# Ledger of designs, part 15: miniprotein binders against b1l550

Target 1, 279 residues: b1l550
Amino acid sequence: MRLPEELLERARDIHSEAPSHRIKLDRVGSFGLKVPVEFKGFLLLAEADVWVSLPEGRRGVDLSRQVEAIYELSNPPKDPFSLCREAAISLLEKLNYADSSGVSIRFDAPLQDGESLKYYGVEISSIASDEIINKIRVEILGMTACPCTAELIRAYKSSEIAATHTQRSLGILEVSTKAEHPDPDKLASIIERAMSSPLRTYTKRPDEGGLVIRSLSNARLAEDVVREMIHLFLEEFGHLPEDTHILAAVRSMESVHMHDIYAERSFSLDEIRKEISSH

## First folded at step 11 (miniprotein)

Design qo9
Fold by ESMFold2, fold request of step 12:
Structure qo9 (fold): chain B 279 residues (1-279), chain A 82 residues (1-82)
Amino acid sequence: as target 1 above (279 residues)
Amino acid sequence: DPVKEAFKYFMEAYKLIQEAWRLLRKGDVEEAAEEYEEALEKLEEALEIAKEAGNERLIRMIKKMIEWVKEMIEELEKKLKG
């Protein structure tokens, strides 16, 4: 026996009911969506999360409307920043019982590297509530050279040869602002310039030597990499709103140790300017 | 649906703000100020509709964006003067 079609008309709308426990939820969403984006002339596959708040009087979220909010805007593919910001607004419109919404989009960004490309990690988000807050996190690998070992080698024989261990270090800049998302290429450039030397997709042997010599000439503690990131950030992005929040960090995969070292500083533009001006 | 209509005007304003950001990256300060001013007009329309709907959260959101856009316009006018 087949089920009568009128059952669809008689079924409860479970999502609109009050829950048995009237507790609000901060984030209810769909995570790990695949979306196409256009970034600086490249068509990339990105991963997105979408969510809304859920008031205490509503049992569930209309999940298909959440997915609709971002996929509707992703066809045709467009830049990930506009997609992120506009999808956050669309979520509040489509799910107007929520008091906040959020979208995050993650992708590997291509960066010119001589005659080739390299990639760095980008995660952007937009959270819409009474305000729209735009956040970007970039992560890129570079090379660091240890100044402590370099000094020991110099002191051992008064050597003029700068030699020390080098390692990969992951630099991180994260920016949260009411203004436009900062250009991720500029953030990546700041991170690379703060390090001892950039990493390359490939080098020929003579160029590899030059890369290592550059790193030895610019030996830096992880702490000083973070300080340099902050200095360069302020030079490039000091125009952002005073309540813009930044995190600068490095995780150094020390080649002579079994573990990483980590340094970080978070601040608002207002806070760091006061700190610097007090010196 | 007045809430949906208010969001329509809000989104139109936000797209104009995004265009203003693009123009500023190119150094087109006067054109960016014009986009912000048009965004302000759309936001004022969105605010009136949101008030008719009685949606307090949307009203707060629109009012905060209006305040921010007015600050941006004033900043750009200073740049044009100086």
Scores: ipSAE 0.724, ipTM 0.914, lowest interface PAE 1.3, mean pLDDT 90
Fold by ESMFold2, look of step 11:
Parts: C-alpha cells; sequence; structure tokens
Structure qo9 (fold): chain B 279 residues (1-279), chain A 82 residues (1-82)
C-alpha cells in the first residue's frame, strides 16, 4: 500500500527537529547494503556502508536520501572505486547539514591464478569533509616457510636435507591518502612477493614441488615479511602525498604451533622516510 | 538551489580528476593535464556559486580541492618539460 502524497505536508518532519539531548554524532547511516559493482570485467555483489555526521541540532538522518546517494550511482554497475568516491560526495550533497560523509565498499577481488581464479579481500572507503580521503585495505593469503626450523634441520643433518614447516599467512596492506585509491592488484602483488611463495587454487604435483622449493628458498620471519612489504610499497607508491598513512601486517597460521604469529607496522610516508634516512 | 548546483559542478570536476588519474595510469600526461585544467574551471564555477549561497563548509571543501588541483597541474607541467 502506498500512502497518499498529501500526508507529507501534514506529518511532522521528525528528522529536522532538535533532539532532546543536543549531542553531535560522528557516524549515522545504513550498513550492510548490497550493491552491484563492475571490477575488471566481473560483475560482483559488494557490501556497502554509508554514513554522515549528524550535528547536535538535528534529531535524525534522512534514510531514503542516504541510500539514494549510493543506489542512484550503482545502476548500471560501475567500478567500485569511482562509486565509493562519488557516493561520498553525493551523500554530503543530499544530506548537506552534515559536516562529513563516508562510504565503504567490500568485495572479494578476482586474481588470475594460472588457468583459474583466486580471490582476495578488498575494502575501500572514502570520507568527504573539507577534504576527500580515500582508504583501501587489501588482505591476501600466501605461503611462508619458517627459517628458524630450517636452520635447526640443517644443523641437525649437516645441510644434506632442506626442510622446514610451511603455513598459510594472511598479509594486510591498508592505505589512506588524498590521492586515488591504490590499485588493489598492486597491493596484493606486494604482499605476495613479500611472502615465501604464493598460494595457488590448485597445482599438479610437479608444479606443487616447485612452489614448495620456492618457499624453502624464501624462508622468512613474519617480521621480515612486514619489512619487505614496506620496502616494496615504498618502491611502488612512494610518490603518494607525504601524509599518506599505511598499515602493513602479517598473521601467520603456524602449522606446528597452537597459536598464530602477528606482526604489524603503521606509518606515514614522511615518518618512514625519516626513519630510514636516519640509519 | 545554489547548494545543489555548486555540488553539481564540484562532482563534474571530481569526475574529471578521476579521468585524469585514469589517463595518468596509461601514461597520457598531456591529456591528464588538460582534464585537470577543465576540472579547475568547474571548481572555480562551483566556488562562485557556493560563495553566493554562503555555505562555508562547501567553500572550504572547494578551495582545498582547487589548491590541490593546481599543485597537480604544476607537477604534470614539469613532467611535460622533461
Amino acid sequence: as target 1 above (279 residues)
Amino acid sequence: DPVKEAFKYFMEAYKLIQEAWRLLRKGDVEEAAEEYEEALEKLEEALEIAKEAGNERLIRMIKKMIEWVKEMIEELEKKLKG
């Protein structure tokens, strides 16, 4: 049942009233929206959050205008990065009492893996206020080989045997910048190159042996994976604005341990350059 | 509605900036600079309208984008010389 249009003139506009307690809210919005996106030729169903700040003098947010900002731009489906950035601006236009708006979009990105596909996690966001800040988080699984166990086995058998435990490790890169969102495939590549070996969807036995041999040749501590990620990031994205903020992290699901190992470093570009140049 | 009109020009400018990013990924530096110049024109129009509307937050937002776009144009002009 659709209600008569004339009710709009008779009903109170609850959202524009002042609240009983005049307290500003930082994020008021709709979370878990389903939006279609087009990424690298694939049509994906993404999950989105949209929000605005709510000033102390406004009781509520216009929900329909809020979701309109992203749904209007999502038909027909388009690349998630432009959708994210443009929706954040549209939110601020449609809900112009807010001093900031935000959009986040989450999806699993396809990546070519031989004759097959594998997927890695992507979350992007854009926050619009006096500036527009673009953030991306990439998570991808890789393989790591423990150098400590490799050394123990070498010492035990006098170097005749090359062996160690290998495990899945989750690499994370998160970037906040006023420039465009970094290419998620490049971030994923940085993470995988920092690992001992990439994970594959499937391998035949000769190829599987090669991956294991590669991982043994690139045995790395979780700490050194993070350091390598930072080094590779600076080579690829050192051109970003000085105040760009990065988090690099690894969670290693150790095959011979009851617990995971975690290492991380957060920094701004200007901060890390000063740190490196002081050594 | 001047606020809506100012946002319309701002969004048009931002889309041009995004196109400039796409062109730069392809190595088309001269074309990207042209897109930034067009974005600047749209931003100046948005700024005039926002000033007429008296919307201080939108004025600050547009001014900061103008400043950044000018920096990007200067950067690209240096690349074209080299």
Scores: ipSAE 0.712, ipTM 0.913, lowest interface PAE 1.1, mean pLDDT 87
Fold by OpenDDE base, fold request of step 12:
Structure qo9 (fold): chain B 279 residues (1-279), chain A 82 residues (1-82)
Amino acid sequence: as target 1 above (279 residues)
Amino acid sequence: DPVKEAFKYFMEAYKLIQEAWRLLRKGDVEEAAEEYEEALEKLEEALEIAKEAGNERLIRMIKKMIEWVKEMIEELEKKLKG
């Protein structure tokens, strides 16, 4: 049932009214939207959040305009990076009272694994204010082998390849920059290379054995993984602006414990360069 | 609406910046520099319109973007001379 237009003209614009309390809000928007995106030849249905700031003198945000903004840009489907950036700008244009806007797009990214597919989690965000900040978060699972247990087993029974416990470990890289979003496939690759071994969706017998042996021969602490991620990141993305902010983290689902082991480092490129140069 | 017009130019400029990024990924540094220069021109137009509109926030945003684009151009020029 559509309300007559005449009735709409008589209705107060509640959103434009003065609030009872003059307080600015940082984010007001629609969360959990579904938007189509094109990524690496795949058409994916991604989750999206859109928001703007609300000034102290305005009661509410025109939420319908926010939704329209992102869907106008999503048809036809495009890459999630440009969609995110352009939508953030469009939000500021359409909602002129807002001081800032933001868009976040989340999906599972396909990654080729032989003849099969594996995946990593990705969240792409852009925030528009005085500057446009692009943020990307990549999460991918790998395998770690414990070097401590390996050393204990080696001490007990002399072997070239010591047995040790292995587990799934989630690697995380989050990057915030004024520049272009870093390539998520490259970020995922960095994380995998920082692990003892990557995970495989499918393994043939010779491949499975080789994967495990490789892991055992490349045993790494959670701390080692984080440091390796940072090292590899600097090699690949050291050209980004100095004020680029990075979070490198790993969550290891330790197979001998009921709890996870977690390690992280947050840093700017400028900060980490100074740290490394001081050593 | 001068504000909308300014945003139009700003969006066009930003699309050019995105194209420059694409070109840089392909190793096309000279073409990327051209896109940045065009983006800069669009931003300058946007700035003038925004000034006429008296939109302080938009003016700040455009000015910062101009500074950023200029820095990018300078970096590329250094790469091309080196």
Scores: ipSAE 0.779, ipTM 0.930, lowest interface PAE 0.6, mean pLDDT 93
Fold by ESMFold2, fold request of step 12:
Structure qo9 (fold): chain B 279 residues (1-279), chain A 82 residues (1-82)
Amino acid sequence: as target 1 above (279 residues)
Amino acid sequence: DPVKEAFKYFMEAYKLIQEAWRLLRKGDVEEAAEEYEEALEKLEEALEIAKEAGNERLIRMIKKMIEWVKEMIEELEKKLKG
């Protein structure tokens, strides 16, 4: 049952009133929306957040217009990157009192894994204000092998034992740029190539042995994984605008400890180039 | 509403920019430059309307996008010469 529209003549427009405390808000939005997207031939159910800034003189946000901005663009399902960027622009149009808007879209991206599939995490966002900034965060698990333990075992007098501890490590790349969102598959590939070996959905025993041997042959500290991720990122994406900002990180679930190891570096392309060229 | 009309032209321009990105992924540099040039035309229309409306934030947004698009066109023209 739809209520009579003429009630709008008598009801206060609460959202357009001045607030009792004139304080601007940075993010007012609708979070946890379910949005279908089409990504590389897959129809996925993504989770989205939408928000706008709220000026000090306005009491509330017109929430229905805010939700409209993304849902109008999501039917039929389409590419999540275009959806994200266009919804951010649409938010500023529909809520013209805001001076900034944002949209984030999260999904698990399928990846071919031999004759099977695996996945990695993707979160994209677009922030529109005087400029439009496109951000992507990719997270994928890989395997790392500890070089410190490997060296101790090698040096041990009975060096017949070729061993070290291996563990899952979560690699993270986050990129903010004025340009197009980077391809998440390329970011995931950079992360995996920086690890000691990739993880597989399943293996037959000879292939499993090969993965372990590969990991031992490419033993890396968490710190070295981050450095390798940066090196590989610059090779692939060094052409992006100089003010592009990157975060590269790894969280290693060290199998011999009750706690994780974490390493991180953030930088702009301009910053890192100056750093490298000084050596 | 002039603000809504300006946003219409801005969105049309942004969709052309996204098409330019798609064309660049395929290696179609000349076609991408043409899309950027059409986007610039739409942005100039959006700017005129935004100035009529007196919306300073929208004016800044459109001007910054115009400057960026001009830089992109210049970069692509250099590639085509080289």
Scores: ipSAE 0.705, ipTM 0.909, lowest interface PAE 1.3, mean pLDDT 90
Fold by OpenDDE base, fold request of step 12:
Parts: sequence; C-alpha cells; structure tokens
Structure qo9 (fold): chain B 279 residues (1-279), chain A 82 residues (1-82)
Amino acid sequence: as target 1 above (279 residues)
Amino acid sequence: DPVKEAFKYFMEAYKLIQEAWRLLRKGDVEEAAEEYEEALEKLEEALEIAKEAGNERLIRMIKKMIEWVKEMIEELEKKLKG
C-alpha cells in the first residue's frame, strides 16, 4: 500500500535536516546492487556499489536517487566501463550537494579456454570529484613452481627437469588512472604470463603433462611473479599518464605450507620509471 | 537549472572523450583528435554555464578536464605531425 501523498507532504525530509554532529562523510551509498552489463559479447549480472560524499550540514543522502542513477544508465545493458564513468558523473548531477561520487562494478570476466571457459575477477571503479579517476582491479589464478625446492632436488638428484612443489597463485593488478580503464584482458594476460603457467579448465593427458613440465621449467618465486608483472605492465601500458598508480601483487597458496606467500609493489608510473632508470 | 545544463554538456563531452579512446584503440588517431576537439567545445560551454551558475566545484572539475583534454589533443597532434 502506497502511503497517501498527503502524508508525504506532511512528513519532514529527514535527509535534508541538519545532523546532530556536523561531520562530512566520505562515502554514503548503496552497496551490493545487481546491474546487467555487456562485456565482450556476454551479458553479465554484475555487482555494483554507488556512493557519494555527504556534506557536514546534511543528515542523509537521497539513496533512491543513487539507485536510479545507475539503473537508468544500465538499461539497456552497456559496457561496464562507460557505465561506471557515466554513473559517477550522473551521481554528482543528481546529488548536487555531494563533493564526490563513486561507482564500483564487480563481476567474473570470462576467458576462453579451448572449448571451455575460465575466468578472472574484475572490479571496475570510477570516482568523480575534481577529477574523474578510473580504477580497475584484476585478479586471476595461475600456477607457480618453486625454484628453491627445484634447486634442492637438483642438487640431490641430477635430473634435467627437477621436481618441485607447485601451487595456485592469485595475481592481482590494480590500476588507477585519469585515462580510460586499462583492458582487463590484457591485465589478466600479463598476470598469467608472469606466472609459471596459466591454469586450465580442462586438460588432456598430453596437455597436462606439458603444462606441468613448462611450469617446472619456468619456476618462479612470488617475488619473481610480481617483478615480471610490473615489467610486462610497463611494456604494455607504459603510455599511461605518469601519475597512474599501480598495485602489483601475488598471493601464492603454497602447497607445502598452511599459509600463503604474499608479495606486492605499489607505485606510480613516474616513480617506477625513475627507479628503473637509476639502474 | 544551469547546473543541470552544465552537467549535460559535461556528460556529452565525456562521452566524446570515451569515443576518442575507442578510436585510439583502433588506431584512428585523426578521428580521435576530432572527438577530443568536440569534447573541448562542449567542456567550454559547460564551463560558461557553470560560471553563470556560480558552482565552484563544477567549475573546478570542468577546468581540470579541459586542461587534460588539451594535453591529449597536443599529444595526438604531435603524433600526427611526426
């Protein structure tokens, strides 16, 4: 039953009231919305967060307007990148009291693996304030083989291919830039190439053997993976603005330990270039 | 509402920027430059409207975007002349 309009007219607008404490909030919004997006020919149901800042003099945010903003733009479904960017701008328009807005869209991106699919995780975000900052986070699993154990085994038994422990490793690339969101497939590819081998959804016997052998022959520490990711990233995306910020990380789910090995590097393009050039 | 109107132009400009990005990915540098130029025009319009509205935040945002778009145009022009 809809409340009678007459009652609505008599009701105070709680959101517009002065708060008990005049404190600005950085983010107020709706989290865990589901929105359709079109991604590389797939129609996906993505999870979305929308938020705005709240000035000190306003008690609450008109949350309904936030939700409307994202859904107006998501129908018909469109690419998540433009949706994210445009929604961020729309939020500022609709909620004029906000100094900043943000949108985050998360989904699993499909990757073709022969006749099957594998996937990587992607989070696309845009924050609008004085500038529009586009952020993308890609997470994909790969396989690493330990070079340390391989060396130990090689020392013990002379073999052309030393046995070693292998494990799944989660590679992470996060990029924040004023430019367009980097291509997540390229980011995923960088991560996979930085590892000992990619994972496969299915393997035939010859393929499986080859995959493992390749991994053993390309043994990498977690540290190696991160450094390789950075190297490959610079080759592919070195053209991005110098103030572009990158996080490269790997979480190796080590098969010989109960815990994971983690390595990361956070940097701006200008910083890392200076570092490399000093060498 | 002048603020709303300014945002309209800003949004249009940003869509043009997005199109420029798409074109750049395809290697269409000249066409991308044209889109940026059009975006710049829209931003300039947005700026004037925002100034009239006295919305300082929006003015700042638009100005920064203008600066960035100009830089992008310059970069593309260098590529086209080289």
Scores: ipSAE 0.784, ipTM 0.932, lowest interface PAE 0.6, mean pLDDT 93

Design qo9
Fold by OpenDDE base, fold request of step 12:
Structure qo9 (fold): chain B 279 residues (1-279), chain A 82 residues (1-82)
Amino acid sequence: as target 1 above (279 residues)
Amino acid sequence: DPVKEAFKYFMEAYKLIQEAWRLLRKGDVEEAAEEYEEALEKLEEALEIAKEAGNERLIRMIKKMIEWVKEMIEELEKKLKG
């Protein structure tokens, strides 16, 4: 049911009124939208957040315009990166009172695993203000084997390949840059290569055994994983702007503990290069 | 609306930048440089319109983008000559 136009004319524009308190808000928007995107030949239903800043003198944001902005750009479905960036710009255009805008798009990205499929988590964001900052967060599970326990068992049993506890570990790379969003597949690959072994969607018995043996032979602390992620990242993406910010992290779901082991490093490319050069 | 028009040119420029990125991923450095140059032209147009409109925020945004695009062009030129 649509309200009669006559009634609408009598209604105050609540959004344009002065607020009770003159305070700027950083983000006001619609969260949890579903938008179609095309990624690597797949049509995916992604979750999206759209927001703008709200000046101190305005009570509310025209939320309908935000929603329209992203859906206009999502039809036909396109790559989530362009959608994110263009939507952020469109929001500033449509909502001129805003000093900044932002879009976030989240989905599970397909990743080929032989003839099967695995996946990793992706969150893409673009924030538009005086500059456009592109952010991508990639999360993928791998397997880690503990080198400490392995060493203990080796000492006890004198085995070449020592048994140790293994667990799933979530690797995280988050990159914020003025440049293009880094390739999520490359980021996922970096994370997997930083682990003791990747996870497999399916394994035959010999393959499973081999996977575990490889993991045991490549035992890594959570700290090792993060450092390796950083190292591999610098090799692949060292060409990004110096002010590019990176978060590398791992959450290891330790199988011998009820809690997780977590390690992280946040840095800019400039900062980390200086650190490495000082050594 | 001059602000809207400026955003139009800005969006066009940004799409060209995105195309340049696509081309770079393919290894088409020369074509990418051309796209950046075209983007720069669009940004310059956007800047003039934004100046006329007196929108300081938009002016700053466009200026920063211009500077960045110029840097990208310079980097690509170095790659093409080296």
Scores: ipSAE 0.781, ipTM 0.931, lowest interface PAE 0.6, mean pLDDT 93

